# VHH binders against Cytidine deaminase 5 (CDA5), part 42

Target 1, 346 residues: Cytidine deaminase 5 (CDA5), of Arabidopsis thaliana (Mouse-ear cress) (q9s7l8)
Amino acid sequence: MAQQYKFVFTAEQAASEGVTDHKKLPKLIRKARNLVKAPSKVGAVGRASSGRFYLGVNVEFKGLLPHFSIHAEQFLIANLALNSEPKLTHLAVSDNGTVFQDPCYDCTRFLKEINNAHQIEILIKNAHGRDGSFKSLESHMPDEFGSESILSAEPSLLLMERDNCLALIDEDSAAGGISSNADLCSFLKLEALKAANKSYAPYRKCPSGVALFCEGEVYAGWYIETVDRTISLGPVQAALVDFIARGEGKGFDKITGAVLVEKKDAKVGQEDTARKLLEKIAAPNCDFKVFHCQEERKDWITGAVLVEKKDAKEGQEGKLLEKIAAPNCDFKVSHCDEELKDWIKL
Below, E stands for the ipSAE of ESMFold2; O stands for the ipSAE of OpenDDE; V2 stands for 0.75 times the mean of E and O plus 0.25 times the DockQ between their complexes.

## First folded at step 20 (VHH; framework vhh_7nfr_2)

Design v4 (from p4 with S57N; at its last look DockQ between E and O 0.63; V2 from the best seeds 0.68)
Fold by ESMFold2, look of step 20:
Structure v4 (fold): chain B 346 residues (1-346), chain A 122 residues (1-122)
Amino acid sequence: as target 1 above (346 residues)
Amino acid sequence: QVQLQESGGGLVQPGGSLRLSCAASGFTFSSYGMSWVRQAPGEGREWVSSISGSGRNTVYADSVKGRFTIARDNVKNTLYLLMDSLKSDDTAVYYCARWTDYSGEFIKYDVWGQGTQVTVSS
């Protein structure tokens, strides 16, 4: 009948729940809070620029320190990222279902990594009002938007699509066995590599991804870095967001396989944290493996020939190839008659 | 009873296209991931492509990436392999296989179809 474990709503599905526009975001907050498994029930509801609505819930792990936990806002943002949403437009968060307050300072810094963060509208609602008022994240937190972030020269903001151009190192690169296992599939390893390639890690340049296996299905997530590493979202936590959002209420104890892909000797390594978390929550016999990746260079020309027209201006095209060619690239400059020029049509 | 039946194979010229189908019966199809595996004459079996139970996640062997597309229809209980830009090296019997387990690095299979022949003649 009704989807009890639903974390994503089309505009039409949200309208069926009474959410006919962004002002009605509170109508979904009880659904979000009812999906929380932890004793403290925090719900988040967000509207994406696509018109879809997303739920976020806090996730706590008994017996583990708070830095393993997932905040409802982190869950929501990871849910958007996993569904390729480019922008969050409106956000409502509540820990009691009736009062809607600002995100805490840590969650605000997490939200700041989103490419349209200054425009995100936050619902503020007191217990007495049915409707609340929205204010932009920037107007609420002006000091956080008075300075540029410390992103690299080629920034890749949290929700924007990216490809980190990673490949497994040679020792780890076989998808199936070369000798006796050629008919088998390394599904989780390949999915974890895909996740690592989507990872948002602009500050320390240590992207990583996790893939989880449960009952014929695969769930994946990637490291989402913030300026303050302590509020970053680990790749295993991001994969658990996918698991909760799509797993139809399955318990973590049904996770029987997991793979992490990260750079070898990464300054920000994920293996120890991932192992500790999975040993606590996954199936007792969960098979956890770690493989390593590195950046691959495909932006160089490794060999070339340049053919110039007989009457071409001296060296102009040759100078371009010299600038973009890989070191030690062997290339030649040749002149041709009109009969040959059609071979090299640009 | 649990069964997998492939179809859609045939003879094609290099550069041609085929669509393979694998009809599943006797089990809850959407609860299982699926793979395509092929076997060329005189060779062992070689993994081609895999898809998760929901169909959200797909992976391909390097030899077919960009040319083949795996898909599934969980209403019709059918797995597909769309093959484009076929080469003579793609000549093989193509099998569909049902996932049973995951261990370490690999998916294991417990149910196989009988195969369908694909021949790419030069």
Scores: ipSAE 0.769, ipTM 0.916, lowest interface PAE 0.8, mean pLDDT 81
Fold by OpenDDE, look of step 20:
Structure v4 (fold): chain B 346 residues (1-346), chain A 122 residues (1-122)
Amino acid sequence: as target 1 above (346 residues)
Amino acid sequence: QVQLQESGGGLVQPGGSLRLSCAASGFTFSSYGMSWVRQAPGEGREWVSSISGSGRNTVYADSVKGRFTIARDNVKNTLYLLMDSLKSDDTAVYYCARWTDYSGEFIKYDVWGQGTQVTVSS
């Protein structure tokens, strides 16, 4: 029974299914479509740079608006992220198992947030074609809609490992605190924080993470932001991807605990959306808690010396130190005539 | 009968290593999260580490982070705690405990082992 709910395949496992290369991606599409959580069955199959194959499925939530839904492509990307896959190389998407088509406009934009988006090849196959053909993702949508937009000051893109250096604000909840009531571990809080630290939120700088509890298992996800906020995947949605991928067909109604970690006074808050979604799909007695985090101040830098050439134009190094150093950091600039152009001694 | 039994405790010098085991019986081991909790003489219980049912998710108290590793073998129905770089402050009775419920913030336990003594002394 466990094999029926498989969303990740090793190269060997895929080979056993007849998938020996990227041209055989369609052989897994039936498996994906059988796992769909929606009336319309859209399946996605992707090959990662590691050689693993990943499935994506569309997910709809009964009684909620479409913006809560997860597209198959989004599911696949979230599944890659949750498994620390750095690159997607090939993608196949189908709503009927025979025709393979371009991702939708929104999903294309979502895919373009990936660090190697320019290398991603999409399978196109019509109903009469035997093998189909691959085309680049970039050929499908103009560059103007890609993640290389002026809006991201961060060099890191989606699927790159990230550490947001976040710490919990709540003084009262020591991660290891023993409550008088034998409650000894804040597991979900810690997992949600870990997730928040992995969150891809380069545009609005509002990272968040969610951890879910179900029958002795924990599932986690984080906010995946896009240039267009409306296409972003919320942290609960991402956690539900983990839940579906590893939960072996368990229902959402078995989720009895949830924790959201987000920045205090975040411009883009996730609490309301998270609460609404969980109230609809989780157990009636699901306990949902929200905790807040902040960026860790690297107050350990109390002194710095910048050595630069006499003729060097004021570089960005000083600005960086202002962001990371203690407020009372003794910052000195020394000029040297030697070939060492720019270094900071801490 | 649901039972947990710890083993592997003993006397070790500072800087030494120990491996604790917790044998589970009477229930589907893989369906439950597990934790290690310790109690020093005259002190309250202190959470050490927790692991989810599948073993995918692990968390540690700050006091043991980087030194201790929690693991489980669901085929053998056994929970492990690998303890490296032991300190005098690690001296305690170590208990394994089964998760029963979650209140959104804290894990509750319903089954405990008898404990195993760990003594770190020069």
Scores: ipSAE 0.624, ipTM 0.858, lowest interface PAE 0.9, mean pLDDT 87
ESMFold2 (binder alone), look of step 20: mean pLDDT 87; pTM 0.881

Design v5 (from u7 with K108R; at its last look DockQ between E and O 0.47; V2 from the best seeds 0.55)
Fold by ESMFold2, look of step 20:
Structure v5 (fold): chain B 346 residues (1-346), chain A 122 residues (1-122)
Amino acid sequence: as target 1 above (346 residues)
Amino acid sequence: QVQLQESGGGLVQPGGSLRLSCAASGFTFSNYGMSWVRQAPGEGREWVSSISGSGRSTVYADSVKGRFTIARDNVKNTLYLLMDSLKSDDTAVYYCARWTDYSGEFIRYDVWGQGTQVTVSS
């Protein structure tokens, strides 16, 4: 039978819902809005370059301040990131199922962190139109992109695969799983470190990750920073996106374990926010721990992915970085726009 | 009855490969995370690798990272450990174990298999 709590659709699965091309994105909006548990039901539907379709929903936490909330667009982008999607191509957002409008100011700022943000096509549909029309995000916010914005804009790396080359500090290390009781596993600590290594935190350099445990399964998410930190998505919120998207409708009160990994002496710390949120929503006895990480050796280039523009300089810069990267650090290189990659600063 | 049974062990030369299997029965396999733990002759037990119930999340001990791959087939109710680039230090009895809960920094186990011997020698 059909999965009731589905947030990711293959092209074939979307076609069975009537979405045979990007013009039919609205046919999934009712399904997205029905998954919303907040009083105001906002749904988002996105098409990734892989051909898969993603749902996003707003998430509100009763009894907590609104800044803890997750917007439907933030949910959608976190959902893409958690599934390793390199590019969002089309987006439709609605709070009533019939009118589709551009994202709000805060969500637009969040979307601009995406690799191909200027090319994202947003559905605009009035109540009276039969089919809407798509306009680029750049067209909706022309002053934000300007005539020279593409030449002076810093590359967006939000959806690119990355490795921040972080290791737990010595006091917190998970030394190969050897312990005085070898029938134990530091799963959440290792998953939270892995999440921190995927974290997008280019402005304040304070990456972090969270892992959640619920009934034999682990959910993870990482800090997604925007230039305006106030609209960034916290690592707990990103992990809750994973929990909602894969948790089959389980309540947050079934979360019994959580781990945060963040940098030692981080200027933008996540612990207080994570603790307040989890204490409100998780199981009453949820075991929440915080561990710290640091960057590995700085005498080598670390955590770099070179993406080059195909038209200008095919392959040359990519091969150089590949030969320089540290042996214990992930990196990859590809052609610009050919593999949905972008330039990465060293 | 809840049961775990390992298989696929044997003798292999250094640099060789083996695939271990762990057949699960008597419970809903996909609802439980699983781990591989090994014990070398005259030594204590050593955690090797773990995988979440869906198979989405995997972690490895540093000693096997990059050489071993944990996987599961929730249709066949079977856990796997693909072992490549085997070394003499990998010689051990390998056990599969079912997760029970998370507490005190660790995943804990409540069901163990009987073990399968892996021997790496020239």
Scores: ipSAE 0.710, ipTM 0.896, lowest interface PAE 1.0, mean pLDDT 81
Fold by OpenDDE, look of step 20:
Structure v5 (fold): chain B 346 residues (1-346), chain A 122 residues (1-122)
Amino acid sequence: as target 1 above (346 residues)
Amino acid sequence: QVQLQESGGGLVQPGGSLRLSCAASGFTFSNYGMSWVRQAPGEGREWVSSISGSGRSTVYADSVKGRFTIARDNVKNTLYLLMDSLKSDDTAVYYCARWTDYSGEFIRYDVWGQGTQVTVSS
């Protein structure tokens, strides 16, 4: 039974299914489509740089608007992220198992957030074609919508490991520690925080994470932001990807606990969306809690010395220190006439 | 019959290490989260660590964080607690416990072992 709900394949496992290279991705599409949780069965199969193969499926939630839905491509990307895969190399998407098409416009934009998006090859196969052909993702969408962060000077770094350096704001937890109480909420809170710290939210700087509890297992996901906010994947949706991928066919109605961690007064809040989604799909008695986090103050930098040449134009280094140093940081600037040969490792 | 049985306790010097085991029987071990709980003489029960059914998620009390490691082997139906850098304050009876239903804010336990004594003394 465990084999029926497999969303990740090692190279060896894939080989046993006849998938020995990227050209044979379609052989896994039936498995993906059989796992779809929607009337329309869209499957995605991806090859990661590690040699593993990942499945994506579209997910629709009964009684909720389409924006709550997860596209197969989004599912696949979230699945990669949850498994710490740094790169996607090949992608195949099909809604009927015979024809393989380009990702939709929104999914293409979502895919372009990946750090190696320019290297991603998409399988195109017609109903009458035996082997299909691969084309670059980059060729599918104009550069204007590409990896250049319109809102941030930072490159698209989806699937890159992140640490947002977030800490919980516990009004009551003076000691920042897990209370000695065997508190499931504490367990989930910590997992949600961990997820929040992995959140990809470079544009609006509103990272968030969710942890779900179901029958002795915890599932977690984080907010995956895109330039276009409407295409972003919410933290609950991401957690549900984890749930589907590892939950062995369990129903959402078995989810009895949930925790959201997000920044206090976040411009992009996830609470309302999370609550609506969980109220609809989780157990009626699901306990949903929201906690807030903030960036850890790097108060550890209490002193800094900038050594620069006398003729050096006011560098951005001082401004950087002002942002990261403790408010009481003793900042000194020293001027040297000689070529600084040795960088003092702080 | 559902049963948990702890082992591996003993006398150890400060700074020493111990490995506790909890053998589970009578139920599908992998379907349940597990915890270690300890009780020092004259004190209440203190949560030590928890691990999800698959073992993917682990959490620790602050008092043991960085020193203790919780693990499980679902094939062997065994829960483990690796204890390093033991301190006198770690002296207690250690219990393994099975998670039951989630109610409110706390994990509830429905099955407990008999416990194993850990004594850290010079």
Scores: ipSAE 0.448, ipTM 0.790, lowest interface PAE 1.4, mean pLDDT 86
ESMFold2 (binder alone), look of step 20: mean pLDDT 88; pTM 0.889

Design v6 (from u3 with S31N; at its last look DockQ between E and O 0.57; V2 from the best seeds 0.68)
Fold by OpenDDE, look of step 20:
Structure v6 (fold): chain B 346 residues (1-346), chain A 122 residues (1-122)
Amino acid sequence: as target 1 above (346 residues)
Amino acid sequence: QVQLQESGGGLVQPGGSLRLSCAASGFTFSNYGMSWVRQAPGEGREWVSSISGSGSRTVYADSVKGRFTIARDNVKNTLYLLMDSLKSDDTAVYYCARWTDYSGEFIKYDVWGQGTQVTVSS
């Protein structure tokens, strides 16, 4: 029974299914479509750079608006992120198992947030074609809609390893440590924080994470932001991807605990959306808690010396120190004539 | 009958290592989260570590973080606690406990082992 709910395949496992290369991606589409949580059965199959194959499925929530839904492509990307896959190389999407088509406009934009989006190839196959053909994701949507938008000051893109350096604001937890209390809330809190620290939120700088408890298992996900906020994946949705991928067919109604970690006074808050979604799908007695986090101040940096060449234009190094150093940091700039360009001695 | 049984405790010198085991029987082991809890003489129970049903999620008390490792073998129905760099303050009776239904802010336990004594002394 456990094999029926498989969303990740090793190369060997995929080979056993007849998938020996990217051209055989369609062989897994039936498995994906059988796992769909919606009336319309959209399946996605992706090959990661590691050689693993991932499934994505669309998810709809009864009684909720479409913006709560998860597209198969979004599911697949979240599944990659949750498994720390750095790159997607090939993608196949189908709503009927025979025709493979371009991702929708929103999903294309979502895919473009990936660090190697320019290398992603999409399978196109019509009903009469035997093998189909691959085309570049970039050929499907103009560059103007790509993640290289001026809006992201961060070089890191989706699926890249990220640490947001967030710490919990616990007025009550003086010691910043894990409570010695056998507290599930603490367990979930820590997992949610961990998720928040992995959150991709480069545009609005509002990272968040969610942890879910169900029958002795914990699931987690984080906010995946896009340039267009409307197509972003919320932290609960991402956690539900984890839930579906590892939950072996368990129902959402078995979720009895949830924790959201987000920044205090975040411009983009997730609490209301999270609450609404959980109230609809989780157990009636689901305990939902919200905790807040902030960026850790590296107050340990109390002194810094920047060594730069005399003719060096004021670099970004000073600005970085202002962000991470203690307010009373003694910052000195020394000029050297030697080939050593721009180093900071802490 | 649902049962947990700890083993592996003993006397060890500071800096030494021990491996605790908890054998589970009478229930589907993989469906339950598990915890280690310890009690020193004259003190209350202290949470040590927890692991989810599949073993995919683990958490540790600050006092043992970096020194202890919780693990489980769901085929063998066994919970483990690897204890390295043991200190005198780690002296306690160690219990394994099964998670029950989540209600409120705290993990509740419905099944406990008898405990195993760990003594760290020079």
Scores: ipSAE 0.631, ipTM 0.866, lowest interface PAE 0.8, mean pLDDT 87
Fold by ESMFold2, look of step 20:
Structure v6 (fold): chain B 346 residues (1-346), chain A 122 residues (1-122)
Amino acid sequence: as target 1 above (346 residues)
Amino acid sequence: QVQLQESGGGLVQPGGSLRLSCAASGFTFSNYGMSWVRQAPGEGREWVSSISGSGSRTVYADSVKGRFTIARDNVKNTLYLLMDSLKSDDTAVYYCARWTDYSGEFIKYDVWGQGTQVTVSS
């Protein structure tokens, strides 16, 4: 039996739909557009480096302002992130199934948060019936990528796996609840914390995650921040991507529980937006709770840090070997051979 | 009739391993999340691990994280708990429980198995 609400395809599953390679991505656009429930039907199809194919659809919420909405491209990228895909290789977007066009400026900014975004191949097919072709995002919008920019240290790690090293604050860490709840599970709180730890919030440092409960299943998503626009994707919207992608057509009105985890005293707080959205779309009896997290303290672990410097006045060269570790953060080892330096940094 | 039946308990030495099973019948297993809960002699019940209906999401109590693995087979209607690196304080009766709904911060249970004894000693 064909799964009508399918948003992720293995290479074999895509082949059974006629998509045997990236050039046939358009064959999945109709499926994506048919999954749209908003008045404007925009479909997105992407191929990941794993060889899997992903669908994205626009999501609109009647009675709420457009900034609550999810663009098809945002849906697609969130779908990739939720499935731990490190790279998007090919993208096709259409609102009619026959014309394939560039992402808009806002969606382009969202895509630029992906590592190596300049290499993403976008299908372009004009209304004149011309055969479509893939062109890199950089080639279509070279000014957006700044060919001469030497400051390429900006975060562009949306799809990279990460751990924000967050833990619940003491007040919220009571797993057994008040007194007689030691046999109960705080499932949504734990899943929302996991989501917050995957959150991409490099600019304002206010990661957050949401978990949703519906009929024995749990859905989750995390805040995905962008550098300079109000096109960031909220954690509820990201969790709704998971809900739509895995929920088999269930309505939002079947969501009966929700948890948000965000940093204590976050400058970019998500609670008001999340509550407003859930009150409008979730079950009337939906139980929404907010818990707070904080970064784990950084401590130096026990270990030898060896830094040797040789004096060049004696005509000698030395090696500088450095290993620095922090309990809550990754560390990198840098090796510099036959070169004398005062200090080496990663 | 809705029923849960645990099996696979027994006596094991510290550092050993066991696999618990929970056979489900009388309901559509994949529509329900499941939990393992244990009760040591003279103590109250303690949540151990939980898994969502599809099996896509799992959580563990800190006391067992890294040592226990929860899994489910929705074709065979069976819940599992794979226990490694067992310690004497893991000695308990282990119950499987079916989720019913969510309220407050907690998953609520409506169906319980009869339990299976796990004893870690030597």
Scores: ipSAE 0.800, ipTM 0.930, lowest interface PAE 0.7, mean pLDDT 81
ESMFold2 (binder alone), look of step 20: mean pLDDT 86; pTM 0.872

Design v7 (from u7 with S103K G104N; at its last read DockQ between E and O 0.78; V2 from the best seeds 0.84)
Fold by ESMFold2, fold request of step 21:
Structure v7 (fold): chain B 346 residues (1-346), chain A 122 residues (1-122)
Amino acid sequence: as target 1 above (346 residues)
Amino acid sequence: QVQLQESGGGLVQPGGSLRLSCAASGFTFSNYGMSWVRQAPGEGREWVSSISGSGRSTVYADSVKGRFTIARDNVKNTLYLLMDSLKSDDTAVYYCARWTDYKNEFIKYDVWGQGTQVTVSS
């Protein structure tokens, strides 16, 4: 039987919908727009490098300000991230199912956080065209990739896997609990910490994650930061993307538990936004808790050692340490010679 | 009505491996998260690992992380615990438990199996 609330398609499943290649992305736009519950129905369809196809939809929250909302492109990118897709190759977005145009300024800046953003192919199709044409994101908005983009020293690694090296502070750690809690599982706290460790927050260094509980299932998402903070995607909103994409049409009012993990004294805090959103949409007595994390302690004395030899090959040991270190972890690279080896031996 | 039955325990030497199974019946297995909880002789119960209804989310106690793997087969209605690099202090009765609720930070259980004995000894 066909899954009514389907947001991910294998290449074969997409082909059965008539999407035998990327030129046919419009055949999935109607499915995406039909999944929208907001008054304005915006659908997004993306092809990932894996060959899978993803849907994105806009999400609005009645009675809350527009900055709580989720744009269809944000939904799509969060859906890719949640499924560990490293690259988006093709994108089509429409608010009417017949016209496909380049993304607006805000959505373009959100997409720019993806490492291959300049090569993402955007479908352009007017109302009378049968087949549209694809043009790179860079060619649609060349000024967005000019000197301003070059001046950003931070990597655009939104879809890359990462580990922020975060651990719960001692007061919130499950591992150090009293013996009466040893038989209990803090599932959402652990999932929210895992989500915070995947969070993309390179500019203000305030990663965070959220886990949601509904009827025996857990949904998670993490903060996705952009250079323009106002178009970043909050961790609660990212977790709601997971909920919508996998929740089989369940209402938000079935969410009975939630956990946010964020850094203590974070400059970009998520608690007030998460609480306001969940109080409006989740179950009336949703159990919402906030726990805090911090970066793990650095070891600058014995953490990394490079051995220099006469005619040593440049950079091989340093590159190994860089490859195994998490993106936000610092390590000390030390050079030594045979005298240091003698000291270690004693 | 609702039933959980563990199997696969036994005697194994340190460094060895075991696979525990938990057969579920009388309910829609995929609608419920599941946990493994163990109890060593003379000790209270200790949470080991948990898995969501779909199997997409898994968590582990620090004492077993990297050595144990929780998994489920929602077609066969069976929960698994794959145990590698076993140590003497893994000796315990292992129970599977069904989630009923999430309250006050913790998963709550409503159905338990009878348990299966795992003994790690030379």
Scores: ipSAE 0.845, ipTM 0.945, lowest interface PAE 0.6, mean pLDDT 82
Fold by OpenDDE, last read:
Structure v7 (fold): chain B 346 residues (1-346), chain A 122 residues (1-122)
Amino acid sequence: as target 1 above (346 residues)
Amino acid sequence: QVQLQESGGGLVQPGGSLRLSCAASGFTFSNYGMSWVRQAPGEGREWVSSISGSGRSTVYADSVKGRFTIARDNVKNTLYLLMDSLKSDDTAVYYCARWTDYKNEFIKYDVWGQGTQVTVSS
């Protein structure tokens, strides 16, 4: 049964399914679509730079407006982030298992937040075609969107690891999650904070994280912001991606605890949306709490080494360092024959 | 019968290391989060570390962060606590506890072991 709820495949596992290269992505589409619980069955299959393959599924919530829904592409991207995948290289999306189409306009915009979006190739296959063809994601969007990204002072760094340097502002923060009762564990609060620290919120600077409790397991997600806020993925939605991906088919109604961590007086607050969603899908007795955090930037990075493939075009990693490093940071780039995803702090 | 049994405690010098084990029986171990809690002489219980059912998520008290590592083997039904750089203040009876629920911000426990004594002394 565990195999039935598999959303991540190693290269070896994918090979056992007949997926030996990116051209064989469609072979996993049935698995993705079979995992969809919504009436509309949209599946996404993606290849990460690590060689792993990821499935995405659309998620709909009964009784809630469509903006609460998660698109298959969003699901896939969120799952990449949750698994610390640095890049998406190939993507296939299908709503019927035979035709593979471009991502929708909103999902395309969402995808463009990825640091290597210009390298992403999308599978296009019609009903009568045997193998289909790949096209660049960049070619799919009108020129107008490119200009907005240029206007943004913040680089698109989705899927890059982030530390927002957030700390809890409540009295319990100093005790490492220990409340007035020293024997109690604030597990969800701490996990939600961890998630908040990973949140991608470069535009409005309102990172947030959510942790969900279900039986003996905790699931977490963070806010993924887009230039257009309406396309952003909320922290609860992201946490639900984790829940679906690892929960082995468990229902949302088994969620009995939830914690949101967000900045105090954030311009983009997540509490109302989180509460509405959880009230609808979680257990009736789900305990939902909101805690607040603030930035505690104490230390500057004074040295860094980027290790990248020899033939790699300089990416946005340097731009990230400019934001978090001291002005006098000694930054060096080292090249190797193999693609490495690691940042080395000096 | 649901049971937890700690082992691995003992006398160790400051700066030393110790590995605690908690053997679980009578329930599906992987379905439950687990915690370590300690009680020093004359003091109340203090939370040390927790781990989710799958072992994917771990958290630590600030007092032990960077020194202790919580882990679990769900095949062996065993919870572990690796303790490095031990200090005199780490002297306590260490208990393992099973999660039962989440309520009012905190993880609740329903099953406890008998505890194992850890003494850090020169």
Scores: ipSAE 0.878, ipTM 0.955, lowest interface PAE 0.5, mean pLDDT 88
ESMFold2, look of step 20: ipSAE 0.829; ipTM 0.939
ESMFold2 (binder alone), look of step 20: mean pLDDT 87; pTM 0.883
OpenDDE, look of step 20: ipSAE 0.590; ipTM 0.847
ESMFold2, fold request of step 21: ipSAE 0.825, 0.830; ipTM 0.939, 0.939
ESMFold2 (binder alone), fold request of step 21: mean pLDDT 88, 87, 87; pTM 0.893, 0.882, 0.879
OpenDDE, fold request of step 21: ipSAE 0.859, 0.855, 0.826; ipTM 0.952, 0.950, 0.938
ESMFold2, last read: ipSAE 0.823, 0.823, 0.830; ipTM 0.937, 0.938, 0.939
ESMFold2 (binder alone), last read: mean pLDDT 88, 87, 88; pTM 0.893, 0.884, 0.895
OpenDDE, last read: ipSAE 0.859, 0.615; ipTM 0.947, 0.857

